# VH-VL binders against Putative bifunctional riboflavin kinase/FMN adenylyltransferase (ribF), part 2

Target 1, 179 residues: Putative bifunctional riboflavin kinase/FMN adenylyltransferase (ribF), of Geobacillus thermodenitrificans (a4it50)
Amino acid sequence: MKVHEANQGLTLPGSVVAIGAFDGVHQGHQAVLRQAVERSRQLGVESVAYTIDPPPRCRFQGSRMLTTLQEKLDRFAVLGLNHAVVAHFDERYAARRVDAFIRELTALNPREVIVGQDFRFGRNREGDVALLRRHFPVRIVQTVCCADGQRISSTRIRELIERGEWEQSTVLLGWPLSS

## First folded at step 4 (VH-VL; framework fv_iratumumab)

Design j21 (from i8 with heavy chain Y50E)
Fold by ESMFold2-Fast, scan of step 4:
Structure j21 (fold): chain C 179 residues (1-179), chain A 117 residues (1-117), chain B 107 residues (1-107)
Amino acid sequence: as target 1 above (179 residues)
Amino acid sequence: QVQLQQWGAGLLKPSETLSLTCAVYGGSISSYYWSWIRQPPGKGLEWIGEIYYSGSTNYNPSLKSRVTISVDTSKNQFSLKLNSVTAADTAVYYCARDWGEYAFDIWGQGSLVTVSS
Amino acid sequence: DIQMTQSPTSLSASVGDRVTITCRASQGISSWLTWYQQKPEKAPKSLIYAASSLQSGVPSRFSGSGSGTDFTLTISSLQPEDFATYYCQQYYDYPWTFGQGTRLEIK
């Protein structure tokens, strides 16, 4: 896997791009990322994980990232991604115009873009799947649920970890917890 | 050369469950989306829903409460169940492969389902 | 849902004619439109994908054009096997939707 900064430009002759924050790279994220790898092999192009780091947070205090950036990148490599593009989320990124994001993706020449069903991008979350679809074929991966029908999310995993429910959090995460 | 072969129920009574299966020959079911589309006699085409080979589904909202699509990768096939049928569900049902920019590039032969009293 | 409207609903033509069929989307769909041909009692066959790309094995007399809301399928020199119903489909947003069809009849 090769790692690139979003602002330094990666150009590919063709790709399948998975986009998300991917905090923890939990089983829900793995569905999106594995689909990108599988589709890229099917189409004969390169797979790319486009990740926003750190993940945007609903609150500045009291939230924890499930993985460091390096742990996230290691997990992308394990899943078979050819490239990772890292977009550093800060005040400048949050103020970015939708068209700047589209230009970065266009350089990758996506044959398909794969996102989760609640995906948003750009200033004030103005960009959504419908706008992204104007430029690329987009596939939406439906919400992944556990055996009881409950949604798998980074928030739920953080809550389990905070309660010391390590076995349950490991199952939903799909990776061993760091010691 | 990939081809789709479908089979299942032909004649149903109102309230019954429609069940159809589509098998993939000459290629793998893996890494593609697979859809069901229907066409009432003399009318146009209506998309029912799709499944990715790993089990993720998207359904037409107009049918979502009655539709289930499932996949069996070991048999290289996928299936449609439509509950609580009425005469309005009378149609030829098609399975199809959906391949990114190509949309529906390969179609099954179609299965006529008739719902009558 | 995105509504797809085809015009005309039917037309009559002779072998050798240039035929044009139009499809209009109720909102912008970029180039995410596919054209299908359907013969009586047969499954639809893909002709054109991504508005203008010719599907493998389809004769070069078929072509597609357009973007946004207005799309056109053209048959440059009609052959006997081309008498069929033609459908457009958008794959811009769920649910996927089709036009009502254009029936091409022999004159």
Scores: ipSAE 0.020, ipTM 0.631, lowest interface PAE 7.8, mean pLDDT 84

Design j22 (from i8 with heavy chain Y50W)
Fold by ESMFold2-Fast, scan of step 4:
Structure j22 (fold): chain C 179 residues (1-179), chain A 117 residues (1-117), chain B 107 residues (1-107)
Amino acid sequence: as target 1 above (179 residues)
Amino acid sequence: QVQLQQWGAGLLKPSETLSLTCAVYGGSISSYYWSWIRQPPGKGLEWIGWIYYSGSTNYNPSLKSRVTISVDTSKNQFSLKLNSVTAADTAVYYCARDWGEYAFDIWGQGSLVTVSS
Amino acid sequence: DIQMTQSPTSLSASVGDRVTITCRASQGISSWLTWYQQKPEKAPKSLIYAASSLQSGVPSRFSGSGSGTDFTLTISSLQPEDFATYYCQQYYDYPWTFGQGTRLEIK
């Protein structure tokens, strides 16, 4: 897996791009990322994980990160991604125009963009799947739920860790916690 | 230095279609966004829309039903069509490069379009 | 739409004066604001981008500051060629919107 900064200007002749913050690379994220790998193989193009780091909640709301950037990248590599594009989430990125994001994605020549069901971007979550579909074919991966029927999310995993529920948080992550 | 040259301006009657072209000199149209902006006489600036060299467009919602922007990468130029014009469309129309954090860093010379009976 | 309001709408000043023009956004736009200068019968010229970055070729007497909703353009020592109309523009979210302009006139 090759790692790129978003501002590096990565261009590809074709790709399948999975987009998300991917904090923890939990089982819900793994569904998105595995779909990107599978689709890229079917289409004969490169797979790309486009990740925002730190996750927006951690930048603006002071929430803790579930993984370091390096741990996140290691998990992408384990899942079979060919490339990772890292977009550093700071004031510049948070306020960036929708067109800059679309320009970066266009350089990757996506044959398909894969996102989770609740994907949003831009200020106040004004950018969404409908906007992406104007430029690229988009596949939405359905929400992953645990055995009790509740959605798996980074927020829920952080709450479990804060409560000391390490075994339960490990189950939802699908990876051992670094201890 | 990159320069923009525009043409196609003139007198129009209500209901006609406004057509303007902007050519890029001294650089490539590729990998940039290109916008149209207008300014009614004595008034402020209004963004009309942009086009990416791939053909993707985004229009001001106030004009979207009447506006088409197109690009011809082989000629290094892009164009504006505005349908069903009225006197309210009388303005100087500008083309401009729309680039990253720089916004509109290069502007065309402007084209006066007057709509009158 | 994000509304941009400039203050004052016009001002008179003398060569050598320090001039400040303000621009307010109806919602937070971070630093995604550009200042333009427009002389009569000419296209606008970019002066400051990303709220505070000086455009190449623009004299150092021009400076920009601010973030969020409140922004200022300052001309530290006004020159005869600076008498013009100044516009702010947000490029945080679509549609792009401009302030109504500030006309700077000789006193």
Scores: ipSAE 0.006, ipTM 0.481, lowest interface PAE 13.4, mean pLDDT 81

Design j23 (from i8 with heavy chain Y50F N58E)
Fold by ESMFold2-Fast, scan of step 4:
Structure j23 (fold): chain C 179 residues (1-179), chain A 117 residues (1-117), chain B 107 residues (1-107)
Amino acid sequence: as target 1 above (179 residues)
Amino acid sequence: QVQLQQWGAGLLKPSETLSLTCAVYGGSISSYYWSWIRQPPGKGLEWIGFIYYSGSTEYNPSLKSRVTISVDTSKNQFSLKLNSVTAADTAVYYCARDWGEYAFDIWGQGSLVTVSS
Amino acid sequence: DIQMTQSPTSLSASVGDRVTITCRASQGISSWLTWYQQKPEKAPKSLIYAASSLQSGVPSRFSGSGSGTDFTLTISSLQPEDFATYYCQQYYDYPWTFGQGTRLEIK
C-alpha cells in the first residue's frame, strides 16, 4: 500500500475511491473499504482509501481518536487497499471550496466513489452526495448495524470506551485492542 | 454561451459606497462561485472576493473590512459593495465566474469607477 | 499571501517569433495556475488553466508548463493578435493573487 498526502496530487489512470474519516476502521468502515477493494479488482483498477485525519469531530469537538493515523493506515493495508490518500484536516482544509475537493478526486479518475449516505464535504458542508454524483459514479453504502440493530459509528464506540464498555467496543471495532 | 453583464456607479466622491451588479445570461448562477476583481489604471489585477450561489463569501483580507458581496439567485445576479472609498479605489471592476481547475473562465465587460474629489 | 512574480515585465518580439514568459510563486502551488491575455480596454481572457491545459477556442500555439513554483507560458509562432499583456494567477490558496503582468510589444 502506498501512502500519499492529499496535497501531493496523486494521479491514477483509474480507481475506486472510498472516502471517509475512518476513525477506528470499525466494522462499518471495513464493509465500505472491502467493497472498494472487491469492486476495484472487478474493474481492473486501483483501490484508494481517501481519509480525513484527524476526524473532523476530534479536531473541532475535542473527541478522542480511536486510532492513530499509523494504526488506521495499517488497517487499510490489512484490508487490501492499494493506496491511501491522507487529507490533513485543519482550518485551512475545512475552508476549502467544494470544487477544490472535486478537482482532487478527478485526478484519481474514479470509476466509482464509495461514501456513506450522509457524506458532506467542502466549506460550510456545502458539498453533498448529489453534487458528487454530478462528477462521478457514486455508490452509497447503507448504515451497518450490529446484531442488536443499532448503528455502528465512531461516536458510539468512543462513548462505549468512555463508559468502560470494553467488550462492546471491541466487538464493534472488529480489531484486537492495542496493548 | 454564458455571458456576464455588469452595471453600477461610475463616478464617486471620497467616503461614498461603491455599488456594482453583475447579471448572468445564457446559464444558471447556481452551483458556481462568482468573483469580483479590480484593476487600477495602468496597474495589475487584484482579487476582491467570491460568493457561492448559496451566499457563502470569502474576501481578500486587504479589503474585507469594507467589502460585501451578495447574490440574488432569483434574478440570476450578484453584487459588490465597497464602503468608504478613496482615490486608491479608482479602478476598472470586473465580475467573473470562478470554478474548479478553470479559475476565472468568463469575465464581465468591466466597469470603470473613478473616485475624485 | 502567495506572491506571483513574472519575468520579463515587458518584451519586444516579431511575428513568427517563439516567445516565453515565466511566472514564479513564493511557495508551492501545485499546478493551480491560470494564464490570462488582456488587450487594451478589454477584460482578461483565460488562455491556460491548471498550468498546462488549453482553454477551449484558444489557438494551439499557446502552451503552458510547470508545477510547484516555476511556470512558463510559450507562444510558438507569434501572431499579430497576440500582442497584449499576459498575467498569471494562482488559485491554490486565498487570497487569489496575480503576477504583475508581462507586456508583449511589437519589435
Scores: ipSAE 0.388, ipTM 0.759, lowest interface PAE 2.8, mean pLDDT 87

Design j24 (from i8 with heavy chain D98E)
Fold by ESMFold2-Fast, scan of step 4:
Structure j24 (fold): chain C 179 residues (1-179), chain A 117 residues (1-117), chain B 107 residues (1-107)
Amino acid sequence: as target 1 above (179 residues)
Amino acid sequence: QVQLQQWGAGLLKPSETLSLTCAVYGGSISSYYWSWIRQPPGKGLEWIGYIYYSGSTNYNPSLKSRVTISVDTSKNQFSLKLNSVTAADTAVYYCAREWGEYAFDIWGQGSLVTVSS
Amino acid sequence: DIQMTQSPTSLSASVGDRVTITCRASQGISSWLTWYQQKPEKAPKSLIYAASSLQSGVPSRFSGSGSGTDFTLTISSLQPEDFATYYCQQYYDYPWTFGQGTRLEIK
């Protein structure tokens, strides 16, 4: 797996791009990332995980990160991603126009972009899945639920860890807890 | 084909407010950025600022304290106000559509604004 | 701000000539540069975007090349309607900035 900074201008002749913060690379994230790997194999192009680091919630709200950036990258590699593009989330990145994000993705020549159902991007969360679909073929991965019917999310996993519910958090993550 | 038409050219005295409007024809104002650019007589181009159809703006830092750009999606138009004008603001003002790798792909016809010397 | 410098500031040429205009950015801007043509008393017209992509409806005699800091606009066989002022613009970082212009005049 090759790792790139978003500002380096990675260009590809074709790709399948999965986009998200991917904090913890929990089972819900794994569904998105595995779809990208499988679709890239089917289409004969390279798979890309486009990740935002630190996650916006951790940057602006002080929430605990479930993984370091290196742990996140290691998990992408285990899942079979060919490339990781790291977008460093700060005030400048948060203020980016929606078309700047679209332009960055266009350089990757996506045959398909894979996102979660509630994906947003750009300044004031002005970009949504409908806008992405005007520029790229988009596949939405549905919310992954655990056995009790609750959504799997980084927030829920943090809450379980804070309460000392280690076994449940490990199940939702699908990886051993980070030390 | 999308076209931009602008109006509000005029003669101003120092300290007055410049007001220009640009209307979008043949296409929707939605999902694009809309910019103002100016050109003093015999000189080059200077970007003033943009507005996204949702109302989000960004202004050239050199003009930020004096500029307001607004959008009226129901009329498919956007407007520029520049307050406290001086002779240095004498220029032809252009509206333009802006998106991604294309930068400014469609321009209005231009409006001459002259500030009394 | 990113400074854009064009060379030459003025150029005289004859119909049929190959004309080259250059643009230099004060820092790397990848390929995020566009070229405009402006005729007297008219708005600029987009010719080339993303350094090398020809705008729809623009004659194939126009071409762009370059990346990073050094960019070139070429007109392979100058026509009478090509006498105009040409501007480069970077859209890599705010504020957007333009070159000072290159005036192409008939010899």
Scores: ipSAE 0.277, ipTM 0.719, lowest interface PAE 3.6, mean pLDDT 87

Design j25 (from i8 with heavy chain E101D)
Fold by ESMFold2-Fast, scan of step 4:
Structure j25 (fold): chain C 179 residues (1-179), chain A 117 residues (1-117), chain B 107 residues (1-107)
Amino acid sequence: as target 1 above (179 residues)
Amino acid sequence: QVQLQQWGAGLLKPSETLSLTCAVYGGSISSYYWSWIRQPPGKGLEWIGYIYYSGSTNYNPSLKSRVTISVDTSKNQFSLKLNSVTAADTAVYYCARDWGDYAFDIWGQGSLVTVSS
Amino acid sequence: DIQMTQSPTSLSASVGDRVTITCRASQGISSWLTWYQQKPEKAPKSLIYAASSLQSGVPSRFSGSGSGTDFTLTISSLQPEDFATYYCQQYYDYPWTFGQGTRLEIK
């Protein structure tokens, strides 16, 4: 797996791009990332994980991260991604127009962009899946729920860890807990 | 295929408010940014500000205290108001589509605004 | 603000000439630069976007190059309809800023 900073301007002749913060690379994220790997193999192009780091909630709300950036990248590699593009999330990145994000993705020449149901981007969360579909073929990966029917999310996993519910959090993460 | 048509203003006196409207034909105002640019006679271009169809704006700091840009998605148009005009505001004003790599790829025909006593 | 400086401010040329206009940014703007052509009493027309990409419908004699701070617009064989004022613009950071313009005149 090759790792790139978003500001380096990675250009590819074709790709399948999975986009998200991917904090913890929990089972919900794994569904998105595995779909990207599978689809890239079918199309004969390269798979890309486009990740925002630190996650927006951790940058602005002070929430704890479930993984370090390196742990996240290691998990992408285990899942079979060819490339990781790391976007440094700060005030400037949060204020970027939706078209700046579209431009960045265009350089990757996506044959397909894979995102979660509620994906948003750009200033004031103005970019949504409908806008993304105007520029690229987009596949939405459905929300992954645990056995009790509740949505798997980084926020929920952080809450379980805070309460000392390690067994449940490990199940939702799908990886051994790291200290 | 997409065309911009603008109207409004003309002759103004100092202290009045400049008002211009730009209508989008042949395409949707939604999911694009829309900008206003001006050009004083014999001078270069100055960006005034943009609006996203959601209503989010960004203005040139040099004009921010006097400028308001608004959008009416139901009419497929957007407008510029510039308060407290002076002779320095005399210019041709252009509306333009503003998107990514293309920057300003489609321009309105321009509106000459003259401010004189 | 990012300052854009064009050189020369004015240039006289003959039909068939190779014409080069430069644009310099006061800081790095990657390839976020557009070139415009403006004829008297007309709105500007987009020629080149992303520093080097030709706009649809623009003749292939126009080309752009450069990245970072130094950019060039070239007209390989000047035609009568090319006499106009040319502007560069950066869209890397707000506010958007233009060069002062280069007036291309008949020799």
Scores: ipSAE 0.334, ipTM 0.719, lowest interface PAE 3.0, mean pLDDT 87

Design j26 (from i8 with heavy chain Y102W)
Fold by ESMFold2-Fast, scan of step 4:
Parts: C-alpha cells; sequence; structure tokens
Structure j26 (fold): chain C 179 residues (1-179), chain A 117 residues (1-117), chain B 107 residues (1-107)
C-alpha cells in the first residue's frame, strides 16, 4: 500500500475510493473498505482509502481516537487497499469548500465512490451524498449492526472501552484493542 | 464554454441599494461557487463575497452588514445587493465563477456603478 | 486580514525581455496563491493557480514559483499582448485578498 498526503495531489487513471474517518477501522468500516477492494479488482483499477485524520469528532470535541494514524494505515494494508490518501483535519480543512474536495477526488478518476449514508464534507457540511452523485457514481454502504441489532459505531466502541467492556469492544472492532 | 453576463449597472444616490444580476450561460450554476468582486476607479480588486448554489454565503467582513448575495438555480443566475451605498462604493463590479483554491476562472464583463448626488 | 504586497508597483520592459513580479504575504499562506492579468477596461484573467500551476489556455512563457510568504510570477519572453496589470491573490484564509497590482508598461 502506498500512502499519500491529500495535499500532494495523487492522480490515477481509474480507482474505487472509500471515504471516511475510519476511526478504529471497525467492522462497519471494514465492510466499506472490503467493498472498495473487491470492486476495484472487478473493474481493473486501484483501490483507495481516503481518510480524514484526526477524525473531526476527536479534533473538535476531544474524543479519544480508537487508533493512531499508523495503526489505521496498517489496517487498510491488511484489508488490501492499494493506496491511502490522508487528509489532515484542522480548522483550514474544515473550512475547505466542497469544490476543492470534488477536484481532489476527480484527479483519482473514480469509477465508484463508496461512503456511509450520513457522509458530509466541506465548509458548513454543505457537501452531501447527493452532491457527490452529480460528479461520481456513488455507492452508499448500509449500517452494519451487531448480533443484537444495534449499530456499530466508533462512539459506541469508545463508550465500551471507557467502561472497561473489552470483550464487547473487541468484537465490534474486529481487531485487538489499541491505545 | 461557460460565460457570465451581468446587468443592473447604473447611477445611484447615497443611501440607495445597489442591485446587480449575473446570468450563467453554457453551463449549470448548480454545484459551483459564485463570487462578486469590485474594483474602484484606479484601485485594486476587493472580494465582496460568494454564494454556493444551495444558498450558503460567505461575505467579506468589511461589507457583511450591507451585502446580500442570492441565487436562483431555476434561472441560472445569482445577484448582489449592497445597501446604504456611499461614494466609496463607486466601482466596476464583476461576477465570477469561484473555484477557491483554483482561482476565479470565468469572469463577467463588469458593471460600472457610480454613486453620486 | 492577510495583506498582499507586490513589487515593483510598475515596471517598463521591452518585447523579448524576461520579467519577474514579486508578491509577499503578511503571513504564511502555503501555496494558496493565484496570479491574474488585467487589461484596461477588461475583467481579470487567471494565469497561475496554486502558486505554480498554469491555467488552461495560458501560454507557457508564464510561470509561477514560491511558497510560504514569497512568490514570483515570471514571463520568460515578453510579448506585446503581455503589457497589462498583474495581481496576486491569496485564498488561504477569508477574506480573499489581492495585492495592489503591478503595472507592466512598454519601454
Amino acid sequence: as target 1 above (179 residues)
Amino acid sequence: QVQLQQWGAGLLKPSETLSLTCAVYGGSISSYYWSWIRQPPGKGLEWIGYIYYSGSTNYNPSLKSRVTISVDTSKNQFSLKLNSVTAADTAVYYCARDWGEWAFDIWGQGSLVTVSS
Amino acid sequence: DIQMTQSPTSLSASVGDRVTITCRASQGISSWLTWYQQKPEKAPKSLIYAASSLQSGVPSRFSGSGSGTDFTLTISSLQPEDFATYYCQQYYDYPWTFGQGTRLEIK
């Protein structure tokens, strides 16, 4: 897997791009990332994980990260991603307009962009899945639930870790705990 | 080729409202940012503000209390209103497609607005 | 606000000359700078974006360089149509701000 900074401008002849914060690379994220890998193989193009780091919630709300950036990248590599693009999230990135993000993705020549249902981007969260669909074919990944029917999320995993519920957090993550 | 055409130039008296419209031809107004920039006679350029086709705006703080930018996606046009004008607002006003980090790439022809008694 | 200062404010040159115009930002703006050309009674035309990327349709004699606070626009072999006023603009932080302009005049 090759790792790129978002500001370096990666250009590809074709790709499948999965976008998200991917904090913890939990089972829900793994479904998205595995789909990107399999779709890229089917289409004969490169797979890309576009990750925002640190996750916006951790940047603005002080929440604990489930993985360091390096641990996240290691997990992308295990899942078979060809490329990782790291967007460093700060006040300037948060104020970045939707068109800058769209142009960055356009350089990757996406055959498909894979995101979660509630994905937002750009200043004032004005970019959404509908806007992405104007520019690229977009696949929305459905929420992944645990055996109990509850949604798997980074927030829920953080809460389990804070309460010392190691076994449950490990099941939802699908990886050994990291700190 | 995308082109911008402006209208609403004119002579205004102090305290009146400046109103300009910019129409987009050869492309869609949707999914883009659109800005207004002005240039007083013999001076440099001053950014006024932008609007995203959804209606989201950002204004230069120096003008924010007096400026309103609006968009009409059905007509493929956007407009500038500047309230309470003074002689200092005399300028050529330009509309432009705003790519942000990638520049203002398409500009309207400009509209001269003169504020005098 | 980020202040953009250009130097010189004006210069005279001959066709075929290499000319360089400088732009300085009052704080670091990375590479978030655009250069524009403006002819009398015309709207500005973008030449260079992201400090060094040539805008589509702009002749290769134009080039940009620099990062941080110091930037240059170079015209390698001046042509008659290049006599104009040139402006730099930062898009690092709001509000967008422009330099005062450099007037390029025939010698």
Scores: ipSAE 0.036, ipTM 0.618, lowest interface PAE 6.4, mean pLDDT 85

Design j27 (from i8 with heavy chain Y102F)
Fold by ESMFold2-Fast, scan of step 4:
Structure j27 (fold): chain C 179 residues (1-179), chain A 117 residues (1-117), chain B 107 residues (1-107)
Amino acid sequence: as target 1 above (179 residues)
Amino acid sequence: QVQLQQWGAGLLKPSETLSLTCAVYGGSISSYYWSWIRQPPGKGLEWIGYIYYSGSTNYNPSLKSRVTISVDTSKNQFSLKLNSVTAADTAVYYCARDWGEFAFDIWGQGSLVTVSS
Amino acid sequence: DIQMTQSPTSLSASVGDRVTITCRASQGISSWLTWYQQKPEKAPKSLIYAASSLQSGVPSRFSGSGSGTDFTLTISSLQPEDFATYYCQQYYDYPWTFGQGTRLEIK
């Protein structure tokens, strides 16, 4: 897997791009990322994980990160992604116009953009699924639930960790103990 | 309240590695970005790169092949290494806190690095 | 990279003068511009962040304005301690880039 900064201008002749913060790369994120890998193979193009780091909630609201950036990148590689594009999220990223984000994605020549159900980007909640659909074919991956029917989310996993419920948090993450 | 103090080698020969450390006093290194900036004598400022307290880095493309920034949260400090120095790397090097809308709000005192044979 | 161009490169002024320094970005940077003051043999000091917000402890005679590509730093009534070099910096997109500096000298 090759790693790129968003501002360095990766260009591809074709791709399938999964977009998200992917904090922890939990089972819900893995559904999005696996779909990007499988879809890229079907179309004969390269797979890209476009990730925002640190996750917006961690940057502005002080929430704990579930993985370091390097751990996140290692997990993308295990899942079979060809490329990772890292967008550094801070007040400046949030202030960037939707046009800059669309320009970055356009250089990747996406055959399909894959996002989770709650996808948002940009300042003042600019840039959502409807705006992406004006420029690219977009696939929305449905919410992943655990065996009990509850949604899997980074927020829920952080709460379990803060309560010392390591076994449950490990099940939802879907990754072995950190070595 | 927060202060940055830096130290490291002042005189280097061409091809050597520049090494500087910056310590954070009066506040936590956690939850902030930390940058290195340099200024050649009589010239302007050039951003070298940053590190987030978690270890994530971003480097100026002009220096990326030679630069490494690292952080030690237990010691509340971060460091710069610049490989294969030449006379063009002669500059005052500054560490700085880089956060949100404030950009570089706190600066270290600066370290003069001279590269000569 | 985003290029930052300051004007003038240098100027001479007297105590009590109104001084303006301009900074132009090669592309739109919204309000993500900071102004710094640097005195001889000292680290730069932040004066204005986010184009127009006064940094804590900075005298009110300093003000910033502008958005997009054109920005101005104004000193409304110059004091002896204000003779220094001033730099603008964009932090809209990586790499962070600075203007070449404006040297403010005693007339």
Scores: ipSAE 0.000, ipTM 0.473, lowest interface PAE 14.7, mean pLDDT 81

Design j28 (from i8 with heavy chain Y102D)
Fold by ESMFold2-Fast, scan of step 4:
Structure j28 (fold): chain C 179 residues (1-179), chain A 117 residues (1-117), chain B 107 residues (1-107)
Amino acid sequence: as target 1 above (179 residues)
Amino acid sequence: QVQLQQWGAGLLKPSETLSLTCAVYGGSISSYYWSWIRQPPGKGLEWIGYIYYSGSTNYNPSLKSRVTISVDTSKNQFSLKLNSVTAADTAVYYCARDWGEDAFDIWGQGSLVTVSS
Amino acid sequence: DIQMTQSPTSLSASVGDRVTITCRASQGISSWLTWYQQKPEKAPKSLIYAASSLQSGVPSRFSGSGSGTDFTLTISSLQPEDFATYYCQQYYDYPWTFGQGTRLEIK
């Protein structure tokens, strides 16, 4: 897996791009990332994980991160991604126009963009899946639920960790405790 | 096919407010950014600011304290107000469509604004 | 702010000549560079976007090249209607900035 900074200007002849904050790379994120790997194999192009780091919630709201950036990258590599593009989230990145994000993705020549159902981007969260679909073929990955029927999310996992529910948080993450 | 037509005040006195309007014809104002650019006589181009059709703005830091850009999607128009003008604000003002790699692909005809006592 | 510097400031050429205008950015701007043509008393007209892509309706004698900090606009066979001032603009970072302009005079 090759790692790139978003401001480096990665250009590819074709790709499948999964986009998200991917905090923890939990089972819900794994569904998105595995779809990108599988689709890239089917189409004969390179797979890309486009990740925002730190996650927006952690940057502005002071929430705990579920993984360090390096742990996140290691998990992308285990899942079979060919490339990781890291966008450093700060106030400047949060103020980026929707067209700047679309332009950056266009350089990757996506054959398909894969996102979770709640994906938003650009200044004031003005960009959404409908806008992305005007520029790229977009696949939305369905919500991943645990055995009790509730959605798996980074927020829920953080709450379990804060309550000392380590076993449940590990199940939802789907990764062994880092040594 | 998409065209921009602009209008507004041509002669101003120091301290007054400059007001210009730009109308979009042959296409929708929606889903684009729209910018104002100015050019003092015999000089180069200076970007003033933009507005997204939803109302989000960004201004050149050199003008930010004096500039307001607004949009009226029902009329397919956007407008520029520049407060507290001085002789240094004398310029031709242009409106333009602003999107991605195209930068400013469509321009209005320009409005000459002269600030003199 | 990113400074854009054009060279030369002015240029004289004959009809049929190959003309080259350069633009330098004070920092790397990838390929986010647009070229404009401005005729006397008219609004600027977009010629080239993304450093090398020709705008619709622009004659094929115009071309752009470069990336990073150094960019070139070329007119392969100068025509009388090409008399104008040419500007480069970076679209990489706020505020958007333009070069000072290159005035092309036809001999």
Scores: ipSAE 0.038, ipTM 0.622, lowest interface PAE 6.4, mean pLDDT 85

